# Ledger of designs, part 15: VHH binders against q9y6x5

Target 1, 379 residues: q9y6x5
Amino acid sequence: LPPKLLLVSFDGFRADYLKNYEFPHLQNFIKEGVLVEHVKNVFITKTFPNHYSIVTGLYEESHGIVANSMYDAVTKKHFSDSNDKDPFWWNEAVPIWVTNQLQENRSSAAAMWPGTDVPIHDTISSYFMNYNSSVSFEERLNNITMWLNNSNPPVTFATLYWEEPDASGHKYGPEDKENMSRVLKKIDDLIGDLVQRLKMLGLWENLNVIITSDHGMTQCSQDRLINLDSCIDHSYYTLIDLSPVAAILPKINRTEVYNKLKNCSPHMNVYLKEDIPNRFYYQHNDRIQPIILVADEGWTIVLNESSQKLGDHGYDNSLPSMHPFLAAHGPAFHKGYKHSTINIVDIYPMMCHILGLKPHPNNGTFGHTKCLLVDQWCI

## First folded at step 14 (VHH)

Design I6
Fold by OpenDDE, fold request of step 18:
Structure I6 (fold): chain B 379 residues (1-379), chain A 125 residues (1-125)
Amino acid sequence: as target 1 above (379 residues)
Amino acid sequence: EVQLVESGGGVVQPGRSLRLSCAASGFTFEDYAMHWVRQAPGKGLEWIGNIYESGSKFYNPSLRSLVTISRDDSTNTLYLQMNSLRAEDTAIYYCAKGETVWLRSGEYQIEFDYWGKGTLVTVSS
């Protein structure tokens, strides 16, 4: 029988939460499996881009989901939370669930993972839930486990997505220990529910499970704001994305817009598209706007309005506060092994290996994950 | 039944201060964010500010210097302190129970599920 893999994401789970809070269920999961303490995600460190990087192994410039809000100047299309279902945005890459389903006697399932409710390359998951934030974790878990257990052809790859602790991180800020402890306790309980459900169904020993996240969270403050309106008039540009990486579409000469913004704040770097640092791998896509603004950690770019965010993400992907973790359990993984760091794009070739899939060209390095796998030599 | 009852409104002279109260009942007050909204004659609704259950406060930038929001969870009461009142501050002031809904993009929307009947504040010489 082909191997099975469940990929679970808790949005915005910062890596160091594991060190600062108690996770009895997750720790037990880790004890019986593996842990990567820090996962270096892709720039920008946002939800849609990083989730797609996990399942494609590509930098954002390559898979084409370059932000949570995008604009294509040629087609004049917009991408956003409310408008994410056009295959146009997703078709620049092939996610692993599509690759998996194209194999014989295999199906994919998804519970609200970004992009899974969209036909990509004319293929949509055999089983999926349309995104609805009101749907409980329990219902998502029930559907996923039902599909894993009772599908023909069998579901061999499944994804499960949950919005916490990201939402709460935004609301409270990651430094609010009182509220975040409550939130993270709930997350741990959900992990407990997941494990218990898998055990009850007899899936635990044979199912590979990865628990990870797309990004971390940094503390923001109402005292650390960058007001663009103080630097440039709204009539001179269109804002495609705002904070902490603003995407600017000039309505006047690009150079003039750049000059108005370049010294807007000492806590913000302004880049022409061609001058974006190479280390970000964030240049070679038409969906990246002519000018981007990158705020320093903990600073928020705003218009002439207040921000209610006390935590945010999307900053430089080298910042530890932006890094998630990865834990895994199952027959493919060692037990009781901890690894320091991998790149988020490394997850894709690893998953392909586990599933016996030929990976599409990707930016991941399979060698970085070999120590996690029982069938590989660890160097 | 959820109830929100505003009080403290009335006629005041320009330059004076006024404190409004909102008495909440019918729900666990301490667990929810609360908002102040006003409507001036002939104008639309204007969001004044809110206070989270965590105690975090956020204000309309245009009103930040003029208002302070606070809450007393022991008495299920929301407060709006207004200073240096002007004629343009004449409005019906509402308290509302609301939740900030966070989207995957990190954007948020404020949703209100209950409103008070409002209290009239008239600033006049």
Scores: ipSAE 0.875, ipTM 0.945, lowest interface PAE 0.6, mean pLDDT 96
Fold by OpenDDE, look of step 14:
Structure I6 (fold): chain B 379 residues (1-379), chain A 125 residues (1-125)
Amino acid sequence: as target 1 above (379 residues)
Amino acid sequence: EVQLVESGGGVVQPGRSLRLSCAASGFTFEDYAMHWVRQAPGKGLEWIGNIYESGSKFYNPSLRSLVTISRDDSTNTLYLQMNSLRAEDTAIYYCAKGETVWLRSGEYQIEFDYWGKGTLVTVSS
C-alpha cells in the first residue's frame, strides 16, 4: 500500500505552550512518535504565508503568498481572507497536494487548509471543504478520515486545519493563564478525538500523522501602540497590510514617505524594499510593497490608536514567541525521539520523502529531519 | 428571550457626568462581551466601547477620555460612565451583545446579535 500522510495544523500554537500547559493526549501522541520542540517559521510569521511554506518548502518571496493581505500593482488585485480564491495568488508555487494528486493512483483531501479550496495550476484537491469557520472540528475530522479510508483512487495525502488557539490568543493574550488553559485543554481534547477516530477506523498504525502549527503568539498591550497617523498623513500612502508588519504603498515620492516614517517610533524598524534584511528572505517578489514597517515584539501598529488585540503574531521569525512545534506519529517516524529545532520549510522535503514524491525545487533541507525518520541514518 | 434594557438617560448640562445602565436577561451574561453604541441625530451608529467577559476593556479612541465601561456579572448589568459631556454627545445610547470574530488573517470584526431599545441622552445648556 502506498504511504499515507495526514498533516494537521492548529493555528497559532506557540511552541512553549507544551512546557507551560498540560496536554495529556498530545503527550501520548509524542511519546509514541517524535517531537520537534521549536520550528523556525518564515517571515512574516502569518497564517497564509506559513501554511503555504509548509506545503511548498519555499520562503514567502518564492511562493508568492507574502502576507495575509496583499496587493498587486500590475493587475490591481487584492488578496485577503474574504478574497483568497483567485489562483493568481497561489500559482507561483506548486503545493504538495497538487504534486501528490498528479501521481498515478493517488488523490488528495483537505479540510480548510489555506489554498486547498482553490485550483492551483488547474488542479484542485479531489476532496476538499470550502473554508467555513463555523464548521466544527468533528465534521472536518469526519470528512478527512472518511476520505482517507474509502476513496478511490486512495487519498494518500490529507490536510486538516483548525483556527485555535490563534483566535483565543488574539483575544486573551498568550499570558492569560486562566483563559488559555481552557482553550488549550480543548485543543488537547481535539487531538484525543483525532487519535481515537483513527484507531476506530483502523488507520492509526499505517497512517503518518503530523501535528504542527504556523506560528506562535506574543503578548500585546494597549500601552504598546505605534500610531502611524502621528507620523504621516493618510493621503500620502496606501496601507496594504497593517500589524505587526505594515506594507506601505506610497502615493507620493517613496523617499518622502520613508523619511516621514523612519523615526516614527523607537519600537519600529522601517525598511525600503531593497534594504530588507537578507535573513528574512523577504525581498524578491513584486507583491512586497516599496516600504515595510516591522514593529518590535509586543508592539502594535495602529491607525487612529485603535486595536483590540491582546496577542498577535507576524513579528521577526527569530523570536521564540513566534515559533510553533511539530509532532509526528506513524510508520515513517521513530518512537520517543525529541529534536530541538528545524526550519518550517524543512517539512516539505520530509513529507515528499515519506510519500515517495519528487519534490519541486525548495528551500528546505532534508538533512534536518533525518533523525525523525526510521529509514534514515542519524548520528 | 434575550433582553437588554438601557436606563439612566435624560437631559443634562454641558460639563456634567452621567452613568447609563443596561440590564441584561435571557442569556448567561458573564460569558459574553458587551458593547455600548450611540446614534446622534442625523448621524450613523458610533461604537463607543466594549468589555469582554474576561474584563478587558476597549474604547473608541475619540471617546476614550470621556467614557468608562464596567460590568457587574452578579446583577447582569452593564454600565457606561460619561464625563464632561458636550452637546455633540447628544444621542440615543444602546447596549448590545456582541463578540469579536477573529479571522485567519488576524483581523477581527465585531458582530452584534442583540440590541437594547436605547436611552436618550440630551446635553443642552
Scores: ipSAE 0.785, ipTM 0.911, lowest interface PAE 0.7, mean pLDDT 96
Fold by ESMFold2, fold request of step 18:
Structure I6 (fold): chain B 379 residues (1-379), chain A 125 residues (1-125)
Amino acid sequence: as target 1 above (379 residues)
Amino acid sequence: EVQLVESGGGVVQPGRSLRLSCAASGFTFEDYAMHWVRQAPGKGLEWIGNIYESGSKFYNPSLRSLVTISRDDSTNTLYLQMNSLRAEDTAIYYCAKGETVWLRSGEYQIEFDYWGKGTLVTVSS
């Protein structure tokens, strides 16, 4: 009778989309469960780091996935979307599916959550899909529901990842009401399909389901570009990541590189690593480069090139535009309860509690999520 | 069958203007981003710019002052207006149909699936 949990991410789902667009299926899900209106995510507000923070309860400096593009100076290794399979990058933390997989008489399943196709600490979910963006939501859903319903030992923790509305948010920008309405309608239909499938398989009443996201999206513009080539010769540094948080590895004296960049734009903050604000929790990892550049909301850092992006994320995690939501339904959760905010790192200890797992050391606070849970007192 | 046919090329003097056209057929033109790309003698392909189905336009910054891209969805026609032409603008100019592929990382790649045969522009005295 072990409790079961399905964790679902729709990438780039900004919290206030719920207020600004129609979601009949998601609103029904929320009505019968819980909603956290804003989830404060981790800096930088990018896909790989925040998905790993959800499943480890750790800040990026602690779990080691510090960006979507990384470089390790000791090993000379590079990480990118197309080069993410080396366990080296992921092994600084233990994600919840590894902990769950190692329990007696339990297994984990995954439909494309970042990192689930990597053997982390020599452990991979018993059932998983290799990442392939061409695989439809329907096929991902079919696989995950089959594994939840038919596996021995039983699948007790499962993940499901979908690329939208992130891709369309980059293409159109969040302020394009016409196109984003069409995109978000499709997302809501997928949520309806998810709920319907769980009901048809007899899972709906006894499966805990979390629907959340990694970050939001802010509007960008061709009028808000910061051209680094106007400020510094490319020979003075190696660019590890570009926008909106640039990661700069100096090739010459670090102070000289800093001085060339510090007045480059009033719309960009330049930090030596030791001067990165403490509130970012983004300093104590060798994968964080000696200089970072943090663009103001809606500004894009470029190298004398145009940018095709009309929406972006990765900015300061205090910005409401960077915040996702969390909704949940199932026997562990109250019905019809709305909560204002939690930290994204709080999701991990809550999930461990639901699954009866001992959490690894983490930055989350279980007390922040107690009001969502039927077995906890909310006072 | 997808067809892209460029026209309007020829010999022009430096400092003059030229308008290129690209007639498109065999696909739903208004649903796709359209691109201009050129190849100067002895050089690789150089992206000039594009125009999305939404009307949003993006340009190679080194060429921005020379060019304007437009489209007419009612005639399935893509245009490139070039002004103040220079000898280095001598090239074969291609119309291309492409898809912008948005990656999980939030970055993008432009994939060109169909090209025209090009139209030669020669800028000389």
Scores: ipSAE 0.617, ipTM 0.826, lowest interface PAE 1.7, mean pLDDT 94

Design I6
Fold by OpenDDE, fold request of step 18:
Structure I6 (fold): chain B 379 residues (1-379), chain A 125 residues (1-125)
Amino acid sequence: as target 1 above (379 residues)
Amino acid sequence: EVQLVESGGGVVQPGRSLRLSCAASGFTFEDYAMHWVRQAPGKGLEWIGNIYESGSKFYNPSLRSLVTISRDDSTNTLYLQMNSLRAEDTAIYYCAKGETVWLRSGEYQIEFDYWGKGTLVTVSS
């Protein structure tokens, strides 16, 4: 049988949740498969960028999804959660589902993974759901498993996306043990449902399944705010993205804007585009604005001194609080193996290997995941 | 049916304090965030603040120093404590049931499901 792979994302699942909460179903999944305890994601540590990095193996500067909110100065186009359907934003890279279904006798399926309901390079997923947050996990799971089981050409790659625990992390903050315990229990139950469904359909032993996330979550506070209005008049710039990495488009001289912002807060670094640290791999794209502001962990950049977030993400990708995990199960993976760390871009070449696809040029290192795979030599 | 009934309004002199109450019924009060909103004569609606089911409180920055929101889940009651009232605080005060909807981007929108009929507060010397 041709190899099949299901990629599942629970948005905002911080890696250390596994240490601080109980996950009976996920732990059982891990016991029969592999675990990467920490996945270093890409900067900025946001949803759209990191999900696209997973499926392209590219840094954000390379695949072009550089934030959840973007602006292109040439076309004057905007990208946002409510405006993500223009292929213009996605066409700077080729995601794995496109590569997959361009092969003979293969198709791809998607349940609300970012970018999957958009024709990229004039190719859209063979099966997909339009994004709708109101659609239950059960319905998403039903569609994915139906497509995996009954499609012709066969679905060999599928994605499944779920919005929790990210939304709850924002609402309660990751340090709210009572509420987050309830939320994370529900997530574990959903994993149980996933596994049970696959077993019932006879897919469990033959399907490779990756469960991962795009980023973690850090605790925020109303006492840790950086009010930009105190530093610069709003008439001097356009805000493209806000917190914790603000994207600034100056309306006046860039240097003047920079000078007004550079000492705005001791808890915020201000960078001209050319001075962004190399380690972020966040410079070489026109969609990155002339000035970016990067708040320290747990600090929130605000306008009008207002924020209702008790948790957030998007911070420095070296911070452990920003890191998700990766668990996997299936014929391609070992059983009972735990690995310390990989980079999120390493997932792409691994998935390509599993599916027998030639990867596009990418920033991942296949060598980092060899120990997870049964057909590879691990030193 | 969901019902929200505000009380405690009236005429008060500047500098005085006033506590408004909102009695909720028809839903599991303890599970929902509640809001206070006001409308001054000839002006639009102004959000005052909210309190989550978790107990977290958020305020309009312009009013933060003047108001305190609290809730008693045992009596299904929402409160708004106002101090040092000014003439500009004259308004109809509404309680509302509302949830914060979070987007993938991390942005959020507050959606209100139900409103009370409001209670009039007049600050006058």
Scores: ipSAE 0.862, ipTM 0.940, lowest interface PAE 0.6, mean pLDDT 96
Fold by ESMFold2, fold request of step 18:
Structure I6 (fold): chain B 379 residues (1-379), chain A 125 residues (1-125)
Amino acid sequence: as target 1 above (379 residues)
Amino acid sequence: EVQLVESGGGVVQPGRSLRLSCAASGFTFEDYAMHWVRQAPGKGLEWIGNIYESGSKFYNPSLRSLVTISRDDSTNTLYLQMNSLRAEDTAIYYCAKGETVWLRSGEYQIEFDYWGKGTLVTVSS
C-alpha cells in the first residue's frame, strides 16, 4: 500500500497546554505514537509564515511569506488574510503538496491549510477546499477522509487546518484557565472524533497522522501597550504590519524614522533591516521592510487606540510561549516515544522521507527527526 | 426581536457627571459583548468602548479618563458613566450589540449587529 500522510494543524496550540490542561484523547494518541514536547518555530511566530515553513522546510526569508501582512514595493502588491490568493506571494518556494502530486499515481488533498487554495507554480492540490472559516471541523474532516478513501489516483498527502485554540487564545489569553479549559476540551473532543472517524473508515492502520501547530500564545494586558503615535507622526511612514513585530516603510529619511523610534519604549527593540539579529534568519527578502519593531513578550504595539487582544503571538521564536508541539501516529512512527525538541523546518524533510519524496533545498535537518521513525536508527 | 433602549440623556452643565443606561431585550445579554458609540454634531461615529461577557473592558484612549462602562447581567442593562463632562462631549450616545470576529491572521474585526436609537447628551454652559 502506498505511504499516506495526514498533516493536521490546530492553530495557536501552545506546547505547555499539554501539561496544564486535560487531553484524554490527545494523550491516548501520543501514548500510541510519538511526541515532540517543544517545536522551535520560525521568526516571525505568525500563522501564514509558520504554516508555510512546515510544508517547505524553509525560513521565512527564503520562502517569501514573511508575515501575515506584507507589501512588495516593486509590484505595489499587498498581502493580507483577506487578500492572499495571488501566486506571486507563494511562488518563492515549492510546498510538499505540489511535489507530491507531481509524482506518478499520486494526489494531494487539502482542507484549508494556508496556501492550499492558491495555484502555486501553476499547481493546486488535486482536491481542496477554498478557505472559509464558517466551515465546521466535521465537514473539513468528512471531505479529507472521503478524499483519502475514494480517490484515483490515491490521495497520499492531505492537510487539515483548524482555527482554534488561536482565536480563543487571543480573546481570553492563555492564563484564563476557566475559558481556556472549555476551549481546549472542545479541541480534544475534535481529536477524538478525528481518530474515531479514521478507525471507522478503515484508514487508521495505514495512515500516518501528524498533529501539530504553528505557534503558541502569551498573555497580554491593557497595561502593556506601546503607543507609536507618541513617538512618531504616522505621516512619516507606511505601516505594513503592527504587532508584535511592526513593519515600517519610511516615507522620509530612513535614519530619521529610526531615530524617532529607537527610544520609544524600553519594551521594544528597533532594528534597521541590516541589524536584525542573525539568529532570526529574517533579513534576506525584499518583503522584509527597512525597519522592524519587536515588542517584548506580552507587550502590544498600538496606534493611539486600545487592543482587544488578551493573548498574542509573533514574538521572538526563542520564547517557550511561542512554541507548539508535534504528535504523530502511524506505521512510520515509533510507539510511546517522547522527544524534547525539533525545529519546525525539520518537519518538511521528515515528511518527504515518509512519503518517499526528494526534498527541495531547505533549512531542515533530517537527523533531528530520525528518533521518531521506525525505519531509522536513533544514536 | 432584539431591542436596545438608551436612557439618561439630557442637558447638563460642564464639569458634571452623567450615567447612561441601555436596556437590552430579545437575546441572551450575558453571552455578548456590548459597546457604546457616540456621534457629535457634524462628526462621524466615535467608538467609546466595550465590555465583554467576561467583564473585560476596553476604551478609546482619548476618552479613557472620562468614562467607565459596566454591565448588570441580572437586569440586562449596560451602563456608561461619564465624568467631568465638556462641551465637546455633546453627542448622541448609542448602545450597540457587536461580535468580535477573530481572524486566522491573529487580527480581529468588530461587527455591530444591532443599535439603539440613541440618547442625546447636551453639555452647555
Scores: ipSAE 0.617, ipTM 0.834, lowest interface PAE 1.7, mean pLDDT 94
Fold by ESMFold2, fold request of step 18:
Structure I6 (fold): chain B 379 residues (1-379), chain A 125 residues (1-125)
Amino acid sequence: as target 1 above (379 residues)
Amino acid sequence: EVQLVESGGGVVQPGRSLRLSCAASGFTFEDYAMHWVRQAPGKGLEWIGNIYESGSKFYNPSLRSLVTISRDDSTNTLYLQMNSLRAEDTAIYYCAKGETVWLRSGEYQIEFDYWGKGTLVTVSS
């Protein structure tokens, strides 16, 4: 029987929440499987880019989803949370669910993972839900488990996405112990429900399950604002994305725009595209704008207006606050093994191995994940 | 049903202070963010600021020096303190119940679902 994999993301789950809060259900999941304590994600540390990096094994410059807000100057197309379904944006890579369902006698299912309701290379997930944030975790889980149990050809790869703790992390900030404890308790209960549902349906022992996230969260403050309007007139540029990585399309001479911005704040780095640090792997795509502004951790770039965010992400991917975790359980994985770190792009070749798929060219390293897998020699 | 009743408006001299109140009923006040919004004669709506159930406060930067928002969950009352009032602060002041909708992108939008009838503040010599 072909191996099966369920990939689950809880958006914005910072790795050190595991140390700082109680997760009886998640800790039991980890005890029976594996943990990667820190996953180094890709820059920019935003939702759409990192979810696509997980399923393609590619840096953002290579898969083309370079931010949550994008603009293409040639086609005049815009990408945003509410405008994300044009295949144009997604077609620079092939996500694992497309490769999977094109195999003989295999299907893919999706409950709201970014991109799964888009026909990428004319191929949409075999079973999917259109994105709708009002749909409960229970309904998402019921659909996924129904598809895993009842589909022909069988569903061998499934994805499940949930918006928390990201939404609450933005609202309260990660340092609000009272509110975040309440939020994280609810998430642990959802993980308990997930495991219990899989056990009840007879899936638990033969389904590989990965629980991970796209990024962490850092504390923000009304005392840490960078007011862009104090440095440059709106008429000189088009704003493609604002915070914490602003994407600036100059309307006038690029050097003049750069010079107006370079001394705007000591808490913001201003990069011409060619000067973006190589370690970001964030340069070689036309969707990356000619100038980017990168705020220091905990700083918010604003126009002349307030920001409601007390927590944010998108910062430098070397920051521990931006890192999620990965936990996994199933026949492919050891039990009781803890690993310190992998790169988020390493998840893709590992998943391809588990599913017996040939990976597309990617930036991941299978060797980084060998110690998690029972069929691999660790050293 | 949900009711929001503003009070404390009236005629006030320039340079003086004024405190507005909003009495809330028909919902669990302590669970929701509350907002102040104003409308000057012949103008559109201008958001003043809010206070979340957590106690966190946010203000329109252009009005920050003028205003302070507070809440008393024991009396279901929202307050707006205004100082050093000017003739341009003449407006109808509304209390509003709103929800902040957080998107998976990490951005947000504020939706106002209930409004008071407003209280008129006239700043005049």
Scores: ipSAE 0.647, ipTM 0.851, lowest interface PAE 1.6, mean pLDDT 94

